# Miniprotein binders against Homoarginine-6-hydroxylase 2-ODD-C23.2 (2ODDC23.2), part 42

Target 1, 357 residues: Homoarginine-6-hydroxylase 2-ODD-C23.2 (2ODDC23.2), of Arabidopsis thaliana (Mouse-ear cress) (q8h113)
Amino acid sequence: MVIYHRKVVFTYVRAKRFYHFLNIEMVTDFKSLLPVIDISPLLAKCDDFDMAEDAGVVEVVGKLDRACRDVGFFYVIGHGISDDLINKVKEMTHQFFELPYEEKLKIKITPTAGYRGYQRIGVNFTSGKQDMHEAIDCYREFKQGKHGDIGKVLEGPNQWPGNPQEYKDLMEKYIKLCTDLSRNILRGISLALGGSPYEFEGKMLRDPFWVMRIIGYPGVNQENVIGCGAHTDYGLLTLINQDDDKTALQVKNVDGDWIPAIPIPGSFICNIGDMLTILSNGVYQSTLHKVINNSPKYRVCVAFFYETNFEAEVEPLDIFKEKHPRKETSQVAKRVVYGQHLINKVLTTFANLVENS
Below, E stands for the ipSAE of ESMFold2; O stands for the ipSAE of OpenDDE; V2 stands for 0.75 times the mean of E and O plus 0.25 times the DockQ between their complexes.

## First folded at step 18 (miniprotein)

Design n1 (from m4 with E53A; at its last look DockQ between E and O 0.58; V2 from the best seeds 0.81)
Fold by ESMFold2, look of step 18:
Structure n1 (fold): chain B 357 residues (1-357), chain A 114 residues (1-114)
Amino acid sequence: as target 1 above (357 residues)
Amino acid sequence: SPRLERFIRRARELLKEAKELLKNGDYEELIKMADWLLIDVKYLFFYARMLMAEGDLEAARRLLQLATELINLAQEIIDAALKLNPDSEEAKRLLEEVKKAIDRLEQLLEEIKN
């Protein structure tokens, strides 16, 4: 670390004291620290006509730009979603996963259920490697027929646990808040890329699909158990709500090192996905991350994925091609059809579940 | 110019979708469309202000005229939604956004004349 300015030294010492207070191993290399971004100035102005000129918004936008150009992961605080709701989502999820196996199977994934529902431990694979977790798969619900024959397989309601009884109402409220939060963060990211706040609210983006994976990682008595293999996220933005007392998520930084994403109570972990890489014309790159479990304690992670419209044919936005021109050999220029990809993944995942059941 | 054409195309496509939806859209679809129209008003205001700062007042005026079309259609869609659900709290919120958009539009049109 090179320290040649009093401001830099003060900022470093305060961050180090914060991590030490949490009784976690302090990472002393700047490359190992994930940014913590207070987005409250952005949210306070996100409905204002002049938000782009607000000094507080400008500061947040700068932090978002640096985080997305560097590691592609950051903590979000000042997000306006109550600690009570964030914690209750995890508490009720713990209660469901603690139920007997046969009770959890009552909401198992089936084709009739629109490929929504419970997956037992060990049947999910990432890059050919078994993931040691169990999960509930949820998707945005849509009217019968809305997305034609391709969307038909995913039609139907989510299968919410009946125990705890309040689970459905809690999660529907949470999803609505996560959707709104993601949109507002994307307004900041749009500004960071040099556009208006609303570049991610155009024709193929303004009616976003979403995915939610409600994940349980059983406790282990070995080191380095793969809870979820290395991957990038497919969509635009992911909000991660995880248990506060164990560090298992690791992200790959620009130098190729795996660094821990240590939980910060009351925050979301936020990361960018493959669709944002394409839409930004490659300015922001989605980041490899994995879950490595070393703890005997059960751990819950609720991941909300903010996506494009289901029918979107995704390509770089013209404004970002103009602002950030690239050489013609770029792989980011490839067009992608989101809904077809999602359905293929859903069907492949289910076939794999049947084979490994 | 290609940039100005892009702004106009986005708004014109949404206007077309909104006019189709007005004929047979349900309450939820109408509310969502009104919200989208008002977001595109903000989009047009942002770029109109940018064009004004660059001195291209004719292009800025074109965007403000288009924003006027979006505002008027948003009002019409909200009225249709209220016909289906007279007690809608979301429609009330959207009507306040229309009022704010009209006030801002008048401000920007005055700035162009000076």
Scores: ipSAE 0.896, ipTM 0.960, lowest interface PAE 0.4, mean pLDDT 87
Fold by OpenDDE base, look of step 18:
Structure n1 (fold): chain B 357 residues (1-357), chain A 114 residues (1-114)
Amino acid sequence: as target 1 above (357 residues)
Amino acid sequence: SPRLERFIRRARELLKEAKELLKNGDYEELIKMADWLLIDVKYLFFYARMLMAEGDLEAARRLLQLATELINLAQEIIDAALKLNPDSEEAKRLLEEVKKAIDRLEQLLEEIKN
């Protein structure tokens, strides 16, 4: 009867020691490069009760920990979303942006549409600078009144392109897959932070909001055209699906250098957001990034933002406060209501729309 | 311990929300709640095993007892969802996840006696 207790204690104690040992040796120069993480071992165990003890999961978790500490950006491969679907999303996005301007305006973003739909080139501003992109802004749909008076601003269906006709159904399928993928990556990150797999599935996080920006970057014949200004993402995770033939995304590493995020076919670029920084008690800091248009060819990027619950008052999770005690810093201690932040951002962007229309 | 109370609080808050939803929830809300309950069962099992490994068998038993309450409520919610949609493949899938959770609960309860 005594023998079974030794195995479980050994796996947990070995996991803690193995986490410490894996942290020391592969301090390869990840400061200058975005790591590539095959998450297939994590996905293979995502429904298992004992996933945290799986050797393949432990390896992925170690890679996620390093990536989130050192750069806050990584490539995801082995993610289980078909290349055909990923490519079709980009293809259909190209087809939409190739439409006449009058056709794109059929889904124009408006307050009446809950700030969902098409933004023309030069309407988006980041830190007071004009961004050289066009976009379709999409948000998780919700029942009228679900999120009270704050939510009313975003109430309404997504405005999907009617051409191509299959675009809506394709994107709804893609959103579901991105949601599931984000959840599973966060289970790995939760383990990396020394919690259970399920720390990011608590009250504030179990009904996650999402934002999707379907972005088109026009071809340029000039150097250093800002496609999207330097920023951090607000949410938990971002999944970036981009054209494979153009390097435009720039990531600021820990040394303050801008490194190019060279596309890897079939990969997502994943990054952490400001809410994950708060929830992790500041262990994983969101990384500043920008887009520089540097190709004469049109470039598309689909950014899926996996967020908190819409009404979440975001604060550091107690488990991560316990595992990673910090002196209260003004940024991490600041309670933020996600929905209110999103609305303020949307309204600010729209005020700029009206002034420049 | 403050740690144990954190684990218990999370699950009890969800249990309360789930009991309220069982009175008036629609099919989609019920299915979503059943999934959340099963996730919190996995959460409780993870920490029960940790407490067992630390030798705190009493605290582990308290988490397993709470997991039992969540499993039972998940079954009730899934049954309510099936009354609304008898052919729900998602509800049937969640019933299989409930069976796996019961089997795992029984295994953990046997491990804690030994």
Scores: ipSAE 0.892, ipTM 0.957, lowest interface PAE 0.5, mean pLDDT 89
ESMFold2 (binder alone), look of step 18: mean pLDDT 89; pTM 0.905

Design n2 (from m4 with E28A; at its last look DockQ between E and O 0.67; V2 from the best seeds 0.83)
Fold by OpenDDE base, look of step 18:
Structure n2 (fold): chain B 357 residues (1-357), chain A 114 residues (1-114)
Amino acid sequence: as target 1 above (357 residues)
Amino acid sequence: SPRLERFIRRARELLKEAKELLKNGDYAELIKMADWLLIDVKYLFFYARMLMEEGDLEAARRLLQLATELINLAQEIIDAALKLNPDSEEAKRLLEEVKKAIDRLEQLLEEIKN
């Protein structure tokens, strides 16, 4: 009976040393391309007590570590969400944006609606530049008063399109699946950072807020039309479901070059956000990205943002401070209240709405 | 150690929140709390195993003791949820996860004696 203990200890300690060696050689060629990560081995073990010791999980964790260090963007395949559902989300989104403007205005974003609903083309601004997209802004729904006076600004139901009629139920199902997927990816990232799988499920993170932007990019006959200005995402993870036939997302690599995020059918594009940068003690930096409209055809993109708890005061996690010590002088040491940041962003965007309405 | 106290603090904070919720929580809150408790059980098992591998059996035992408290409270919360919704498939699923957690706890407690 004594023999079994020796094998398990050797795998984990060897895995840590082996990860350091494998990271050096493959780093050079991946600077120009977004890595494709099959996460199916991670998902297969996501409920197991010993998931961290699984060889398939260890492989996925290594891929996640490299992706998050080198580019902060990756394709996710083997994610377990049906292609039919992913495609139906895009199809129904096209159908909504094809509606007459008067029909889209039935779900117009308003302060009274908790800043949920439809934004017309040219209302969104990124870094003082007008974005050439329309969108439906959705947020996690919560009970009135749950998040105090800060939360009141966002109180209300999501304004789902009434046409197509099944849109609400479809998107609610999709949100659930994206939430579960984001959680499981973060378990891999938590392991990659040298924690337990569950570091991103602590007090500040166990009741995650989410944002969804259902985005429509009009067809353009001009080059270099900014669909969405250059930015980093604020939260933990973003899951991007986009049209498969149009390359518009641009990602700034470590060398400062803009690389195209070419769609892969059935994949998500996943990226890390600013809160993950903070929580990781700055190990994984959020990556600047933009959308350039370059097709005469209408393009849709559904961006799901997996966030911290609404009330989270975000600081570096102690385990990641221990594993990845930094000098105190980094901007990463700033405590940020997620909900307050979100509200400030929403109010700023709305101020621009009123001035341009 | 400061590391051990960090693990203990996380579990004890959740345990306190869970005990308060058991008094007045609705079905949805109870189910969510049971899930969180079971996640923190897995968190404690991960670090208990790490401490066992490091040879710190005393620290490992302390985490397994806390895991036991979380498991017991998860059962109580699930039972309270089942009183509110007897046909809850989610509550039944969580009871099966509790059984798996008990089995894993027993396994780790046996490993720590050897």
Scores: ipSAE 0.885, ipTM 0.953, lowest interface PAE 0.5, mean pLDDT 89
Fold by ESMFold2, look of step 18:
Structure n2 (fold): chain B 357 residues (1-357), chain A 114 residues (1-114)
Amino acid sequence: as target 1 above (357 residues)
Amino acid sequence: SPRLERFIRRARELLKEAKELLKNGDYAELIKMADWLLIDVKYLFFYARMLMEEGDLEAARRLLQLATELINLAQEIIDAALKLNPDSEEAKRLLEEVKKAIDRLEQLLEEIKN
């Protein structure tokens, strides 16, 4: 593990320019560095009937395939979401978390609020270990009764901060853009797996649920504070919008080494989740990652999770079983019901919050 | 074939859902359904082209006939949405997508004949 400094960033850039100067192509080892993928060619054609044949799309699809087979994490640039919006989302989040504790508690998580809202520092646990962060939990809103008894506990509106005043409106705009971006990236991933662009837009996938965790990591004066314990994401795809000046996210590569996910201004960090692992018949595997905080400065991270339909029973898609039959003995993925798992996690998290309060 | 059955089942299940939605769907639901129908048209076009390249013109024609059903129902859904919101810019956009889908369908049907 390394404490990251500005010198480390300069070292990476210097090494890359050195290889370019010698006219020597760098070894493409995604295990050493996370890929940076310009998806603008994909986005330019994502609504075209013949997008799969476009040379620019084919190039992006190849990069997505390599990234998803190796590390399962990559930076996305050329995504079309403005720097102003990306930065404003983080600025507003800083402003909210800087409020007095009693102001933040006005939107605290309760059962009557649908388990949406603010959770204080230290009440979240990952693998039995305390996570040193605070957060606002938001979920897609849905009509009362749409998901039966299991969904009832999560019904209701999100609890958006009233300070800053514009928080709700800007976040709803941001969520719409992240939803569209995620769908378009998944069209590229669908092609990468050998399907049509639209394999993740079928019956149980075309009305995706989403989760947003708006996370604050307090500054620390202690070594190796766990901001968020090691985990994989449950859904299909995660878009991470984090502070540019702090490196705390670590990703486990295929060799079992923890590598840093150094922020690149204007990019999203993007990773695949457990449901994509199942849907792809194990071709793409979700990636362990954690947040280890060594910074005395406050850090924010706004994570958008693109999921299946709430009611989805998730199993490998037949086309990907056909294209990528399993050749090694692995535990056969059983059908899972996304919404039941989500509600179980929500209820367990809240029970731990009450018990540790 | 099992593969062809998967393509057909996906589209037919959406057609059934869309027909039920016409009875009581609100504006937002109808717009979303029209978009889904047009996405499944693209899905069927993709696999119809693949079947044509493999020489299975009978299967490709079946997918294009099903795509015709989806296009017609998308038009009906958009018309229902316009009855609820006559000034909808999104419905106008979707009508343009229907026109593009019809043009592409005709192109693919001509390609099969040749």
Scores: ipSAE 0.890, ipTM 0.959, lowest interface PAE 0.4, mean pLDDT 86
ESMFold2 (binder alone), look of step 18: mean pLDDT 88; pTM 0.901

Design n3 (from m4 with R3Q; at its last fold request DockQ between E and O 0.86; V2 from the best seeds 0.88)
Fold by OpenDDE base, look of step 18:
Structure n3 (fold): chain B 357 residues (1-357), chain A 114 residues (1-114)
Amino acid sequence: as target 1 above (357 residues)
Amino acid sequence: SPQLERFIRRARELLKEAKELLKNGDYEELIKMADWLLIDVKYLFFYARMLMEEGDLEAARRLLQLATELINLAQEIIDAALKLNPDSEEAKRLLEEVKKAIDRLEQLLEEIKN
């Protein structure tokens, strides 16, 4: 009996090492045009008082600094979220989008639902162009009246798919883990900007809003179908969980070229948003990106957007103004109210929904 | 220094919000505030250490004094949360974080005397 357990463990450890080695070798041979950052050293120290002095943290911080300066996109590995959970989120998302249209409409996005729920294919527009995707739009839930008249437009529960039944509980768990992960990445970015780990946990940021888009991209038999138009993300960080078998995300590099963000199994793609650009005093610029549908197969993507506080008046953080002084003429000096911007975006998207429904 | 005043302002604003919440906050609000206070304690410890390394021991002491006020209020808030939910594993976890913060405070206070 004892001998069988040793062989299975050895084969499993060898298979995991070989898969990790093959994934590392495939990631090394594919010159991932985007940096791959193992953040496990940062996560191991995220609760320690001396995390900033840890050699492993310092190495991760240096990688984050380079990634945020050079491209504003990076792969995150060593993030501590189980592959089983990440894959189950994608699997259940496929299952939802495979449902009959009438079943998907049970959670249809409406103003009365606080603009939460299912958006059909062809309703989303980016920069006046129709996007070829369907989505479930989710937002952080909050008590009625918490965010006054501005927040009232988004009041309500998330509309989770009832099929599969476990979808809600899975996604709530996933949101929590993405929130914690985003916070810890931002501690690294805060250090990279020459602050404490906790600069992104001040008054404007300590109660972060979040947005999640559960996105389905239909299979296409045509080239260059725009799945999502070119844009920058608005918030602090985006965590992208995508299908591993389809390259669709395109990132605009510093030279102005569109580079493919090839999926790495078990990784997140992380990018910085416009609010991080402002908060960093423009040190880290948000990067223009788009999605091109190029597969005959259905593709899913779960985008988690880690935002500021809903009511945050976003301006450059004083510490980053001090560390990275700029001439006052930079567009970065504009105070932006996050919640108002989000509402304006939602209302604009919905106006397009009503006109095209 | 303007820098020191920035550090102090952040923590004092939170301390004021926390004192108000202690009067009427629900369990979830109290737990969340305790977590925020402990984060700002870590923030103050980071900058206290930086100031110690720069030789500004007076400024460092001011931050450590403010950290003490935040720790004490975090304890009071956690105790209030435990009265609402005695079996709260999250409140118990936060009490262990408070102990670690006290130990680190004592360490920094000893380092600043030497």
Scores: ipSAE 0.887, ipTM 0.955, lowest interface PAE 0.5, mean pLDDT 89
Fold by ESMFold2, fold request of step 19:
Structure n3 (fold): chain B 357 residues (1-357), chain A 114 residues (1-114)
Amino acid sequence: as target 1 above (357 residues)
Amino acid sequence: SPQLERFIRRARELLKEAKELLKNGDYEELIKMADWLLIDVKYLFFYARMLMEEGDLEAARRLLQLATELINLAQEIIDAALKLNPDSEEAKRLLEEVKKAIDRLEQLLEEIKN
């Protein structure tokens, strides 16, 4: 049943700021069970020496802790990134994907381009299922030789669309803002886990790698078309900037049920990844999610992945092992080399793209 | 004690990296290192205050001594960055962060004294 008067419900869907004025924590769509977290109190204090004592920060930290223990997905509002920039990123991405196929192929993914660039519809597979999407794969750029032989295959600049002309400059601005936002959210998450704000800014974490997938999902007239198969994210934190008027993202909750992630205008969807699961000593679990498309309309999703340092050998942080000790029978050594895993994935994915093209 | 050694090790590792970078680092590397040093100052201040609340003033003083070393090295690195790019607005911002860190350090040292 409708929780609020029909007029108030309509205002909520259209006006995020009006939602804040009413201080309503409930969503009006009974299918959306994901928390909505206003992080503005965290951002206001995240550079302060005494941020951990601020009452507003403490309140946000509690909400982050609950969200990360429960579903591992939440909406972020009050994030300080302008609506104009968020919308322009999606608008430009729509414009690029609307170009003729031959124009999009000018920036196609190749080994010479450092495995960066455009992938056409239907050549990618997730969990053995064909993904009905097209994408641009982008990675943090780094100096030649910085990451040795392993990193060599990923050297070189990203292949940004030249049409629209402003694409590269706007996206580089956007990426910097997403990097800063992710770091600030991780300060809140660090506090939620019982550490200082800065536990995710130590030796193997302070120079984060990043990945960005700029994804287009073609409209379909069939039911249950797989836009992206079920998976977890590898990094620490993902920020999702998606079209507001279409629901396709589904998230597996702690009870094992698939729930829809209904878009909320002006928000990011934020979720935790496999590296955060390891670093938190298993307190926070990365979450299976998929994209199931039933819409006849084209849908854009720009996903920013905040990762560890490229060279990181990732294991549970000592402070979180102390704060959240595990049972001896469940204590499993979880040590991964991030850069090696990323490169193995990149090479395997590209080989599959060639064989299925 | 094991926790204190962890805090000290993090700061000492960064100090070592920063001293090496000061010899041969380019502008962008120096700016990034200055920022990292100042973040680790905040890390040390957080745990120094925790130790003060627990009554372990000797351990807290050790962390503040290390924070002083990080602040001084951050200043040296920012000065080196300014030699490479005298008009840097980012270096100006980092100098203001150094001033804030010094003010906080003086506050914490006074609290230990009392």
Scores: ipSAE 0.895, ipTM 0.960, lowest interface PAE 0.4, mean pLDDT 87
ESMFold2, look of step 18: ipSAE 0.889; ipTM 0.959
ESMFold2 (binder alone), look of step 18: mean pLDDT 89; pTM 0.905
ESMFold2, fold request of step 19: ipSAE 0.894, 0.891; ipTM 0.960, 0.959
ESMFold2 (binder alone), fold request of step 19: mean pLDDT 89, 89, 89; pTM 0.907, 0.903, 0.902
OpenDDE base, fold request of step 19: ipSAE 0.868, 0.850, 0.871; ipTM 0.948, 0.943, 0.949

Design n4 (from m4 with K83E K113E; at its last look DockQ between E and O 0.76; V2 from the best seeds 0.85)
Fold by ESMFold2, look of step 18:
Structure n4 (fold): chain B 357 residues (1-357), chain A 114 residues (1-114)
Amino acid sequence: as target 1 above (357 residues)
Amino acid sequence: SPRLERFIRRARELLKEAKELLKNGDYEELIKMADWLLIDVKYLFFYARMLMEEGDLEAARRLLQLATELINLAQEIIDAALELNPDSEEAKRLLEEVKKAIDRLEQLLEEIEN
């Protein structure tokens, strides 16, 4: 029996020592890990003329490339947005969703409000599945007439909660920081794809639209409640600020397995979207993900979506077609008009909301 | 070359948009345009450096001359923004970026000469 114990112990000790030598901590369930990327070296140099040559930037770019080629999801640390602000955003959102229903309805989604505002529990659908969440839908504000007739239906100010009173001001600060952070991450991604830092800051990309979904998931007393059905994100990059004490987000890996995105305090979860898939000429693939609730506790998630310009007609960028030519058996990527697709989704969501009211 | 024409087209399209904006742009539009022009200066500097490393000094000079046009127009736009809002901290920050871009441009032009 000693021989068996020595054999098992020897194999375990050898594997653990090998992973330590590679600076990799031994894990018993490798399918549940997503990459953690400290982007502080990227941010320290992102405005420098010679950022592409900086050793710290090169290291981060390599990590971004591997994460985007693999799962398309990663944690971002060293991002420079304070823990206080990240937590206050969630805290204030908890306070709003705890209000009586009639108070939340004061900012309900209407056509007159530009389809901005509160939507109630159970009326949102993702990929044909009913979502057990409530939300506030927010979009970048723009001048009347800027986006022609197609953008007209989305005109108007966001409907921010008045309770707590500071909600609007803090969220507008937060949105500015998320926009800047996303742009800087995309400079790293541009380098990872083999371009200059600024390939996502050219025509039809330099004045990004954004979407924010401020989501509340009610506590459940049963297993595997669908909080948000499986989907990919439409834009370029998503920053997710979620409660740290519950795991509910699941991500589909390249092996086809659903893995949990375990919360890491102080981090953003970051993922790529459909427009980045197109722009990269298919090198990076947007990732299927869902929210499955197993907790009796209420959970908040604030999702910021960094998009193209509203009127963009999105196609693969020439630089990335040159760097990453498609295989002869691959289908030609389709050209996509971003603003029309957004409006179609907004109108469909509202029609479903009215039908189920 | 097709690659060089891509770099030039991006910058020329922005120059055209910026010249139109100078006529009737409000403060916020002018500030955004100045920022975009300075980003495209960095874009041109990146590819000018690449062309210099490849030994295509004529193409590199062409990109640096175009960057000079972007810098000059950014200065005009920042001046217009300051006429609309003389206390703008954002316009003052962008003016510092213009100074940095000029210094870098001069450095790159001297590298081509030597």
Scores: ipSAE 0.889, ipTM 0.960, lowest interface PAE 0.4, mean pLDDT 86
Fold by OpenDDE base, look of step 18:
Structure n4 (fold): chain B 357 residues (1-357), chain A 114 residues (1-114)
Amino acid sequence: as target 1 above (357 residues)
Amino acid sequence: SPRLERFIRRARELLKEAKELLKNGDYEELIKMADWLLIDVKYLFFYARMLMEEGDLEAARRLLQLATELINLAQEIIDAALELNPDSEEAKRLLEEVKKAIDRLEQLLEEIEN
């Protein structure tokens, strides 16, 4: 009796290793135009005092450095968030966007709701062009008056879908995990820039704001429909959870070519933002990207944006100025207040809402 | 050195904020501050070790002294959080992190004296 159990476990472990190897090899033979980084060695050491000396961490740091220099986008695997949770987030997002329009309007974005909630298709504009998506806009919640008059515009709870009822608790759990993951990736990036693991946890960054966009892209029967116009992300890091069966995200490489970000099941796509560009003293440039709707099927994407502190006056970190001295470039020399930038963006988007209502 | 002053400035700014929060902070604020202090302890330990490797033992010792102040304040903040919530698993976790920080501090001090 004992002999049969060993064979089945060995075959299953070999099959899982072989499927993981075949998926990694098929993902390797499909030269993912973006690097795939297993960050599990970094996560295993994220609380250790000597994490920077760990050989596995050093390898991950080297991969992060190359990715951030060359393309500013990478796949993250070994991130420790369960596939079940990642998939449930996408499933529940599909279910919400499948609801009648009148049900989606129960959580409609409004100024009184602190610009939180559902925006209909055709409301979002990128660079003066209409985006073909709908979304739920979420922001970190904060106590009334915490961020003064600037923050007042965004005050209020997130408007979560009431169906399914578990959606709020699911997303709050997901946000926590994405926050922790973003922090740990930034520890790797901090090392890659030649700092301590903790450079992105200083005064401007230790209480990070976050934005989450739960995005639905309607099915299209036309080619080259702009789901989201070409832009750079503003913050530090973006974590993208997308449908696995549709390639829509396009990334502009260093040669100026648009490359597809083909979904890898169980991965996040991670990219760097404009604030990381500034903080790094321009070492890591944020990458222009867009979404092209090219499927007749509905597509979802959950984008989590890990930001600076709300009040942060963002400037290059002294350690990275020291490690990477540069001539003052017009982009790096601008002190930017994150919260003010965010509000200006929100108000601009809302002005477009009123004009197109 | 300007580099040493940068390290010291970061930790002293947080130390000042933490001392103020200890007077009037709520449980969540106290827990968050304790976590931030322990991160800045790790920050100071990283640069203390770097300075030791560079042979600047005096500068390393100054960072470890400041780390000691942060550890002590983290302990006080965690104790205040436990007074507000005695069954806090997060506060208990942070106490274990304080113990690890003390052990690491002792190791680094021993390495400087040898």
Scores: ipSAE 0.882, ipTM 0.952, lowest interface PAE 0.5, mean pLDDT 89
ESMFold2 (binder alone), look of step 18: mean pLDDT 88; pTM 0.902

